# Ledger of designs, part 59: VH-VL binders against c7peq0

Target 1, 252 residues: c7peq0
Amino acid sequence: MHNKIYNSFIDRKAKGIKSFAVLIDPDKVNPADIADLAAKCTAAKVDYIFLGGSLVITNHLDECVQQFKTLCDIPVVLFPGSPSQVSRYADALLYLSVISGRNPELLIGQHVLSAPAVKKSGLEVISTGYVLIDGGAPTTVSYISNTTPIPSDKDDIAMCTAMAGEMLGMKVVFMDAGSGARKPITESMISRVASQVSAPIIVGGGIRDAEKAYLNCKAGADIIVVGNAIEKETSLIKEMADAVHAAAPVLK
Short names: E, the ipSAE of ESMFold2; O, the ipSAE of OpenDDE; V2, 0.75 times the mean of E and O plus 0.25 times the DockQ between their complexes.

## First folded at step 19 (VH-VL)

Design n5 (framework fv_roconkibart; at its last look DockQ between E and O 0.01; V2 from the best seeds 0.00; counts 0 for: pae E 4.1 > 2, placed apart)
Fold by OpenDDE, look of step 19:
Structure n5 (fold): chain C 252 residues (1-252), chain A 120 residues (1-120), chain B 112 residues (1-112)
Amino acid sequence: as target 1 above (252 residues)
Amino acid sequence: QVQLVQSGAEVKKPGASVKVSCKASGYTFTSYYMNWMRQAPGQGLEWMGYINPEGGRTTYARKFQGRVTFTLDTSISTAYMELSRLRSDDTAVYYCARHRYDSSGYFDYWGQGTLVTVSS
Amino acid sequence: DVVMTQSPLSLPVTLGQPASISCRSSQSLLHSSGKTYLSWYLQKPGQSPQLLIYEVSNRFSGVPDRFSGSGSGTDFTLKISRVEAEDVGVYYCQQYTHFPWTFGQGTKLEIK
């Protein structure tokens, strides 16, 4: 059962099913909000809850995970800003290596430090190639990671980066424009990456409407992640989920 | 000696609210989560949720979400459970019980229980 | 939700004889960490539940050694080697591997 979440990624991808993930920051959400969000996510048939933030100021991760697990049956996947942000109550952990950058700490350094805790947690660990794309403005991720994102118009660099990640054994590719991104990742870039990578492709950052979510799916994204837009307007959950679920991938 | 002492029995009408208290002693109040369970007459135990005395974050079971509220008065090491919109099937003995998070969700000490009767 | 099923629901026992209670879960309680989170409680007549066993087989402080827990996956057992008069009451298993935490129906132990 150690690969339940990953298996769901690959199975859904193989079937041409697109998935929608709602990103929740444990430090920004209160218990009342969680209840409402859980209900809306359930009603919208959200496929995954991603929990994580670039900065975890308070350690409410466990409680947040428990709350979601109590209130809905949606898999909870940790999307941590740091590998140390672990909760044994989650269903899986995206173990992120920032492969778009050249910061050794984000490639392996922090992983070494967190490895004992992660192992002890017993969590399903999904090795993830995190590819940071320029969103047109400095993002929290860019600042915290101290890495230079891939320019938004450099499809080939993104492609090669993703390819390298996959060939290094990373099971998932996460393309992210970052929190607060002004420009989401282009369909062109997604298509380019998807044409060369067989691993599930997660796309997030700057997605503000159902149309963009849909187009990203059509371009080759397997999982769409939305956080900020939903935080502002929770009614978008249903619209985006429906759009994602209606989408089909481009044939490779 | 760890003790959880609950408030006395309550009789309520349908549609009303009830608030049960649980006063803790013999340990550091903020070091343990406070849970609430209930037991209908002749029935088993049902977990309702818990509150973290440190910070006051609450986790409610889905069944009670929107109808139950856990609160605290840390100055007197007391937890409260309020159940609103009462109906007959809410008649039960309600228990507070503590658990330590790092030890996961088993309950090592319980209150004596509070009978809440809902009747017309 | 994980359904906990106890058997038997009624357990008449002669003093000094052993007793065994089964608890089955609708899904595995084995956590990916390797731990299994199952507890047992005794509720004596007119009293609150009291913890007997946690994590399948660990006796809580003050619990007599005549009580023992065992099992794995979905099947668990509470055993009393020699039933005493004070052991009368309803026994509950409880899982806390999965949210929400759930209890068995209870097994009423009585002296014949």
Scores: ipSAE 0.576, ipTM 0.836, lowest interface PAE 1.0, mean pLDDT 93
Fold by ESMFold2, look of step 19:
Structure n5 (fold): chain C 252 residues (1-252), chain A 120 residues (1-120), chain B 112 residues (1-112)
Amino acid sequence: as target 1 above (252 residues)
Amino acid sequence: QVQLVQSGAEVKKPGASVKVSCKASGYTFTSYYMNWMRQAPGQGLEWMGYINPEGGRTTYARKFQGRVTFTLDTSISTAYMELSRLRSDDTAVYYCARHRYDSSGYFDYWGQGTLVTVSS
Amino acid sequence: DVVMTQSPLSLPVTLGQPASISCRSSQSLLHSSGKTYLSWYLQKPGQSPQLLIYEVSNRFSGVPDRFSGSGSGTDFTLKISRVEAEDVGVYYCQQYTHFPWTFGQGTKLEIK
């Protein structure tokens, strides 16, 4: 009951086991296809389902969560575009602060307003430092957050941002290039952050092939999240999961 | 019967490009990834990457990124490999081979090979 | 890159006698799924490679019973119980756990 999902992040990191998360946008997924998607995720041994995105316009979140919880045993973790967008049926909430930016509403302002409802939801709340990295083009998350991403070649800025977030109490670091990114986060930047941060590191945005997913894990990512490609080409679920799981050999 | 038939030998100058074809028959073309390997004269095998027939997504071995392009023509069940900015050490026999959608990376059927010679 | 090292590199064998080829990887090939992704190929003179064994020990369809594979972790073996004339060629091991997928340097089997 207490911190089950967060403890799974920590336990898997301690064992050197890398995790694959499938990100599904409730506004973009066809509800008729969710059963097939859940079956594919189960067969591929996907570790987490992340639900949400930068902009969730429709009231499909609860329906999506309930469908996945009914159709498979994979933990469902909310990745909301707003801290107030929650579903009590999920297993956990990534409570995101956009620490890479200077927008006070996304740093703490919306959290002050949403905190009573989040507490009443009964969800496991995972404090998450969200670090937006420039992916080579404006993304939905970049525009909606009204914040400047960290430049893709400024490894030390990303590292110091993540360090500060961890020192301020963030339990997880989420490095994201955004769903529409032209290029993924560099292995150099991941490695630099991983060298100075003990918290689990989630990496997403622009990951389009299995080798990149594998190499991100080798660079120090603990959880790889992929969404945009999978929403349109579900054959990648097995391919990506296998690559991520190959990067961390099973320990004796 | 599964069969992969490749295009004929090529002779190229340094700096040129080569495009090798691989025509598949005897199976559902879109149910398998197509891989490319090469073998330099008297040497072992080197994996270059694969193409996913769903949407044409590619995974290239890092060594070849920026120089290699894999494509498909599903209407004639044919895969293509194009290697650009050729060097003398690109002289090799190039093979196509398939693997299953389940991301198993063993190659159950191979083409006959295409010798590409980069002279001078 | 994961280095696959074969031994011996040259293997003369008398017809009807057993042969054994070793393949060692620089990293464990055990995948978190519990499977080990190691395969063996034979490249006969003038031909393309052909699959013999996949997932360490599974014989591909049409491959004679005299071929068997074993091993785990980083240490793998291909055995031929009775070498026949048609077995001449170069044997390669291949790992497909880690990117990039890599092959051993080959073991040339000859009858003598």
Scores: ipSAE 0.398, ipTM 0.782, lowest interface PAE 4.1, mean pLDDT 89
ESMFold2 (binder alone), look of step 19: mean pLDDT 93; pTM 0.952

Design n6 (framework fv_inotuzumab; at its last look DockQ between E and O 0.84; V2 from the best seeds 0.00; counts 0 for: pae O 3.9 > 2)
Fold by OpenDDE, look of step 19:
Structure n6 (fold): chain C 252 residues (1-252), chain A 120 residues (1-120), chain B 112 residues (1-112)
Amino acid sequence: as target 1 above (252 residues)
Amino acid sequence: EVQLVQSGAEVKKPGASVKVSCKASGYTFTSYYIHWVRQAPGQGLEWIGYINPEGGRTTYARKFQGRVTMTADTSTSTVYMELSSLRSEDTAVYYCARHYRDSSGYFDYWGQGTLVTVSS
Amino acid sequence: DVQVTQSPSSLSASVGDRVTITCRSSQSLLHSSGKTYLSWYLHKPGKAPQLLIYEVSNRFSGVPDRFSGSGSGTDFTLTISSLQPEDFATYYCQQYTHFPWTFGQGTKVEIK
């Protein structure tokens, strides 16, 4: 099993380099737009393409992965709504456990069911502690899983959750306010988590401009994930990427 | 019997377009992807792209992006490959080949090939 | 992209000869599933290419047992134990472990 993508996470973090990831939903993206999107991502020096959605309606994952792999050299990382959504052509899979919730299916149940397929895929598997933060609106994940997100103002709960994930062996912490979040994760919460966690920290949800992306990086985020804002306006890719790349982490 | 039958040879001028057809038979059309591969004189095999006949989704090699269009007609079990802005370098035998959608990516059956000649 | 290089580019042989063609990839084709995705094709002028071997050593349906494949990692071999008149052709290896899929440059087997 390769660890190329994870190694890139930790190496960049160690060097104080911030990374920008574009989130693309295979079910929503128009194949006709993929070439343009790939070109813009390349031009903006996007660090990762995250492919995934909260719901899988169609089976276009392989095709989508292959298209991006054909069109650009940006690593493609699967960010699935279900652990069973895999493509062997991707560069890595974030194997998500929703550690902010108390649904056993999202902690381990679905992983047990998907484990043979994931193993067979041959993908680099990156154990990820997924921390759902209240973004002011119900998320698909929250609704489907019947889990309660961590309140946006409970920094200590987020911190303890992330710490627990790391101590359980999860290699990456993903803090997510969810798709369509009205309230992005606060800098204070990011900073609090970053102060206690050594693992790479991915932050997503509700990030709508370059300033917020930058501030999240300064607060301690290692990777910024943006989807919805870019879907609405692809011109933001360059601006956000530049902001993220100009950012430096908070000194610990 | 599985068969892929391609259209006949084409002669085109530089800048023109060519559309090659590949008619499939002997199997469930939508269960296999159709790839296009070409071979220029004295050269090896070069992958162009593929289409999923179910839904018509396509994936093209980077080299051909913007110039190639693949389409599928499920009613006739035929796949088409159109290449535009033809150049002399596009002179080649073009092959269609099937790839089972749940397989890893080998081509088990091929068309007989279509010679496309681009000359002024 | 993964580079696949065949050796030799051409060879001359007689009917009954043992023929060996090698294929080398720029990186390991071993998939974490334990499978190695390398195929061999036979191609005659004016004809459609034909699949001979898939996953390194599995003969495709209808392929004579004189054809065999072996190898691992980055080095692979196609062997024809006893060359037949119908075997004079160009042979290609193809990797499909990594995307995009790539072909070797071909090995032409000619009659001596």
Scores: ipSAE 0.028, ipTM 0.631, lowest interface PAE 3.9, mean pLDDT 91
Fold by ESMFold2, look of step 19:
Structure n6 (fold): chain C 252 residues (1-252), chain A 120 residues (1-120), chain B 112 residues (1-112)
Amino acid sequence: as target 1 above (252 residues)
Amino acid sequence: EVQLVQSGAEVKKPGASVKVSCKASGYTFTSYYIHWVRQAPGQGLEWIGYINPEGGRTTYARKFQGRVTMTADTSTSTVYMELSSLRSEDTAVYYCARHYRDSSGYFDYWGQGTLVTVSS
Amino acid sequence: DVQVTQSPSSLSASVGDRVTITCRSSQSLLHSSGKTYLSWYLHKPGKAPQLLIYEVSNRFSGVPDRFSGSGSGTDFTLTISSLQPEDFATYYCQQYTHFPWTFGQGTKVEIK
């Protein structure tokens, strides 16, 4: 189906169902642990596997996607460190424009160069407004991207940034405190963005426990993505998935 | 000339393991995945998995997870496939085949096959 | 997994005959890039399988012109325009649009 992954974001948002995504960096994950990781994600009913990172160009992206496809049925969505990092075996690509900053290469420049390869990959391409929020310390994304994150207490700037992104055609808003963030995005900022944006909202960075994941959902996040905490402690997958899913209404 | 030469036929009892080799020549060994595919008597071809000889990363078909191990020795340009806990239904001809890792995924050259018989 | 089914399972033919083998996929093999990833192989007992056709209709290097492939979507055909003595073998289709890649069960072409 065309737009299968994006439509799942929209359908679940319309039903008030919150989604949990596990972010996996193909260059950091231990190959010996992938089978166990996939089994834990399946048992916890994880909704998406996000694959990628901010600085990693992997020569084994295809291999990692194919491993997950042999191990489980969870959709694999690329979250690339650059727009040219694609695999035709994945289910979709988050095509990220860093709208929080003023670096023209991250806004559109790299996309001009990568678009032919992205088109030829045949992936579902999901236009994503990437909103980088200050996580309290330098992160890989903030440092390497030569871009300034939105300050963590400037809710109105984040709100206006997301509004503008949606008005310019972004289909998804991704609010990210960055890998290694000392503090996650505040619930107040999530709420303010959610009040003005109808697009699905992905929230990630610095989420270390199930309570924060749940509260982010209640604040208006549609999809919670966690990577670093799970890399350190795989047992958290079920606890976080349960918390995210508990924020959804009871269906019948 | 590209060649994939496999080890000879094996006869095994149920519960044992078998290790089949595939020696590559005539090309840059690390530029290609090596896949393993088997054919049971009277059946079609069944994909088992592959190894990337550069670094030894593997991907196995779901039904073989936990029973198959693939390794590569770049110094001898040889790939090995070991299948454990053998059952009578594992009786088959096992083929290695190469696939250029930056290409579309068809198998351009194959080994001659190795008959593995599991009986008794 | 995507199922690929060949027909017939076997056939008898004479040298010089036109032979047609079909391959049907349980899902469309048209990738959203516009390409269709289907290959054909020839296999003789005691020999390595040989690639004949890739991407539906492209002959692999050294494959005689009498072999041709066609089709789209879910339905594909291998045609041997004039069967030669060396063409008596088993033929397999393989889809590689969807991972994992899967093979047809084979079509044995026998001498009449």
Scores: ipSAE 0.516, ipTM 0.800, lowest interface PAE 2.7, mean pLDDT 88
ESMFold2 (binder alone), look of step 19: mean pLDDT 91; pTM 0.895

Design n7 (framework fv_inotuzumab; at its last fold request DockQ between E and O 0.76; V2 from the best seeds 0.00; counts 0 for: pae E 3.3 > 2)
Fold by ESMFold2, look of step 19:
Order: structure tokens, then C-alpha cells, then sequence
Structure n7 (fold): chain C 252 residues (1-252), chain A 120 residues (1-120), chain B 112 residues (1-112)
């Protein structure tokens, strides 16, 4: 299928099934620990592995994708931090445009440079509107993108940004407080965005415990992404996955 | 001239380990993957895994996880493959093979093979 | 894992004969990029295997013109247009579209 991973996002959203994704930065994870990490993700029924980060300085992406593919059956979705971060062995690519910012290079400029390599990779390309939200502290993505995050109390700005992204053709909205965030995105903001877009909503950044993951799902997030807390403590994978999967839809 | 030269035949008992070497020459050792592939009698070729000699990063086929270890010694341009907990089904000729980083998946140069016999 | 199966398992032929070996994959080897990743190897007893063909039809450096590869989808062919005495060997196909990479069981070509 051309749209296998994207279709899984929309099918699960339509059924009210919430998804948990573990974000792994190839430059931060010790290769010796990947087998244990893959086993924990499998046991917890993690729905997606997202590979990448805001700053990836190694070129061994193929190796990391292949390691996960030999260790588990969880789909591997690329979350690129630079234009060269593609691997034909992955299942899909989140092709991110930083629509919350006014940096032309992150809106479209890097995409112009990367498009030939992305096309040649043969990957499923998922157009993703990336919405950076103030997480209470400067983040790696905030610094690298030279982009002012949307203030955490400006729900209407986040909502309008996501609406515009969807109307311009973005298939997924990714609301992110950033990898170094001190606070997750508010439930209020998630709810406002979810009320106005049909696209699957990915939420990440600053989520440190199962209760926050659950509440974000109840607020309208479709996919919860956690990287930082799991990098520090992989035992949290099961707790967070259980909380996300327990967030059943309420009949309306 | 690219060459991969492997260590000699081995006879092992069930439960033992075997370590096969593959010495590379004629190219920049740390610029290519080294794979291991085996062939049991009367069967096809089976990919075991690879090592990136730059940094020693490895990827092993699912079937061999926990039983295989690959290492590289850049000072001697040599890769080692160790297979533990041997069974009679592990009797095979073991080959090392080279692949390019940017065109991985096919193997341009191979070693001569090392027969490993596991016999009670 | 994607399985590839060769046919025949063995054959006998004379010098000068045209030889055809087939390789069938359990899944299409056409990648969404438009490329197909299938290779062929030659192996003689006591010697290192040799790459003949990659990406279905590209001859590796130094491989004689009598070797050609063709096919698409699930069905592939190695052809030796005029068998030479040095061509008695076992031939293997290998798919590398899908990870993990997998090999055929081999086809032994015997002279006389």
C-alpha cells in the first residue's frame, strides 16, 4: 500500500483507538541497549517507533532501522532532523514543515533540498504540520529552528495554525513542546486543536508520566510520543503504553 | 585487489562455541560492511548479520540474536564471528562478504568459506 | 521473511549451450522507488562465491557478456548465452528488496 502507515493513523483515530509511539534518537541511544528497548516496546504493545530528533549528527540511520526490524515487528517511522535523514528500510517518513514558525527554511526551504532524496528513497511520505508549543524552557528544536514557540496559553493561535496547516494539505498535525521541555502541552490547547481538525494529532514533549499521557489522549490527542523520559528510564514504556491504550473514546 | 581470507575448518561438539576470522585487504577496511552468510549441506545460503568496522556496530538476523557476536580489529583489518551454543544444525560453510554502505544488500567480494562441523 | 526459490535444482549441459535458471520470490521485489533488488552469484567448490549480477540485470565488473539477468515482480532469470567450461558451478539468486535479505537454495550446473 502507498499509504499503509497514514491509513493506520486515520483508521485508529476513526475507531477511537489511541496510539503510543516511542521516539528514539539514533545519536543518543547506545547500540548495545537497542535489543532491550525493542523487547520492552514489544511487550508493552507500543504502536510505532519514531526514529530521529531535532539534531542527528551521525549517518548510520539504515543501521538503526535494520536493528529494530531484526528485533521486533513494530512499524518504524522516520522523524527527520535534517534533509539527509532517509532510509529505504523504514516504513514511513513524517515530512515535517514547521508551520508554527516564520523560518522559510523550515517551512519549505529544506524540503526543496531534500525532495529528490526523499523521492528516491521510495518511502511513504506523510505531510506533517509541525506546531512548536512553548514548553516552559528553551528547547533544542526551538534553538535549531530559530522559531518562537506558540505561547502555552494561546490556544486560539495553536488552533488556527493547525487549521491552516490542514487546509493547506497537511495530513497530520504534530504538536510538540520539544525534547527539552519542562512542561507538556496543556489539555486545553489539545482540546481546542482537536475540536477543529480532522487530521490525526500527534502530541509530544514534556510528558513524563502515565497520567499526563492519559489526560492528553482524553483531551483529543490521537498519538502520544515520548522520547526524553524513556531515554532516561525505559521501565516507563509499559506504564505509558497502558495509560494511552486505556484512554477509550467516550460515546457522544 | 580486494581479498577476504578466512580461518581454517573447525570441528566442534554440541554446546561449544566457534570463532571464525576474516582478514580483509586491498581496500579501506572501515569503509565497508562485513557480512556473514552460511550454507548448511543441501540448503541455501542464510544471512547471519553484519558489522560496521567503523565503531563496531552490528546487526544480527533474528534467528541468531543472542548466539552470535561479531567484532572487528581495525589494526589487523580482521572481522571475527563467534557462534555459541552450537547444534548439529549449525554445521555449515561460513562465509564473510563485503558490501558498500550506500548500496548495501548485495555482496561484491566474498571469503573462501570456513567449514564448521558440529558433531557428537 | 521473503523466500526465493530457484528452478531447476540442477541441470546438465554441454559447452556452447544456452542455460536458463529461474528464481521466484514469495513477494514482489519491486520496491516503491521503482527499483528491483535481485542479485546472482556463482560459486565453485572450494572457492569464494562471485557476484555476477545486481539490480536484476547489471553485470558486476569483469563479468563476461554471456551472463545476463532479466525479470520483474516475482519472476527472474539468469541466462548464460553460451556455456563455457569454467561456468560449471552452483548459481544463487538473492533478493535484497526486503530486509532481511534472503537467498535461493542454488542451482547446480553440471557439464556433461
Amino acid sequence: as target 1 above (252 residues)
Amino acid sequence: EVQLVQSGAEVKKPGASVKVSCKASGYTFTSYYIHWVRQAPGQGLEWIGYINPEGGRTTYARKFQGRVTMTADTSTSTVYMELSSLRSEDTAVYYCARSRYDSSGYFDYWGQGTLVTVSS
Amino acid sequence: DVQVTQSPSSLSASVGDRVTITCRSSQSLLHSSGKTYLSWYLHKPGKAPQLLIYEVSNRFSGVPDRFSGSGSGTDFTLTISSLQPEDFATYYCQQYTHFPWTFGQGTKVEIK
Scores: ipSAE 0.577, ipTM 0.831, lowest interface PAE 2.3, mean pLDDT 89
Fold by OpenDDE, fold request of step 23:
Structure n7 (fold): chain C 252 residues (1-252), chain A 120 residues (1-120), chain B 112 residues (1-112)
Amino acid sequence: as target 1 above (252 residues)
Amino acid sequence: EVQLVQSGAEVKKPGASVKVSCKASGYTFTSYYIHWVRQAPGQGLEWIGYINPEGGRTTYARKFQGRVTMTADTSTSTVYMELSSLRSEDTAVYYCARSRYDSSGYFDYWGQGTLVTVSS
Amino acid sequence: DVQVTQSPSSLSASVGDRVTITCRSSQSLLHSSGKTYLSWYLHKPGKAPQLLIYEVSNRFSGVPDRFSGSGSGTDFTLTISSLQPEDFATYYCQQYTHFPWTFGQGTKVEIK
């Protein structure tokens, strides 16, 4: 029960199946739009709903999770900006350590503080190596944490970072260009990381069309996460989902 | 003392809508969720949904999606539940109930119930 | 959805009697956190239901000591050690481990 979502990651990866996740910020989403969004996600066969934001302004997480749970059967995975953002009603929590940075608080400090609450929630915890890649714009995470993202052209650094995370026991690698990224992560970087990492690879940030989503999958991404693009144009959900689902990794 | 006082019994025709009110008192109105639960004759209790009076965010059970609307009036500390396209199966006593803001899942205070009868 | 079934549906008892009501769920109510989320309510006709017990065995504020809850997994019990005149009512159990929350069909305690 505690590994249901993680097992789904592993199983799908093993089968060469690519997954599409829609990222929703509980603080930004209009509650009135959630029903329509859930319907579109269901119709598009979205694999995961990622809920999370860089800043928690209001405590609407439980409400948001429950609302999605009533509207669709898509697994809800928490992708919090802070490890303390938990809801027992979610299906899993990506427990993010920012391994691309050198901020001890984002590496372990915040985790120590949030650990009791996370454990108390009973939520499936998926240890995640979060790798922040330069997306051409400052992200909330980078700004608040004072962490420097990995340059977009430094594939080897990204690879070594991901490798280190995996070898330290992190179960998932999340490469993220950040919210509002102008430049998505390159296929070359994804391929480089995928060549050395066996853990599921999640890629997000700056993905604006189905083609890029597809290419990222072909490069080695296992899960594609999109937020901003679909907020602007919900019709992209279906297109991107279809593209992702049609994709197979080159390395496999 | 915490109190939830509901509006009186309603008789409606199939296809009509009904709006039941729940007036809260004795506590900070916006600090708790208000849920609606109904009980059909001879049946158990069925959860309909809830509203956060702070901001008016609602969460409905899948079964009632598209037919139920919950609203809150902070000026009067009153929550409303409107059910449209009524069917005979909607005949039930409808209760409002309070739960903690953390969505704990149990209901510490209830209204007295409102009988809604749907008949041709 | 998780089904919750109470037993018996009704019973007759006298003042001073020990009364036991059971609640069975179709799935374990033990949450991964280690907590079990089951509540009991008392309901009299024309009145608001009242919370008696939450999290299996915790009495709500103002609830008399004669009410107690126990159980684990899928089987739970509400016990009234000595039935009082004001205890004649219908009792409901509710699980809130699994979403959506669900209730038992009720147990009516009548005067013998």
Scores: ipSAE 0.716, ipTM 0.875, lowest interface PAE 0.8, mean pLDDT 93
ESMFold2 (binder alone), look of step 19: mean pLDDT 91; pTM 0.917
OpenDDE, look of step 19: ipSAE 0.700; ipTM 0.870
ESMFold2, fold request of step 23: ipSAE 0.477, 0.489, 0.491; ipTM 0.794, 0.795, 0.795
ESMFold2 (binder alone), fold request of step 23: mean pLDDT 91, 91, 92; pTM 0.913, 0.915, 0.915
OpenDDE, fold request of step 23: ipSAE 0.693, 0.709; ipTM 0.870, 0.874

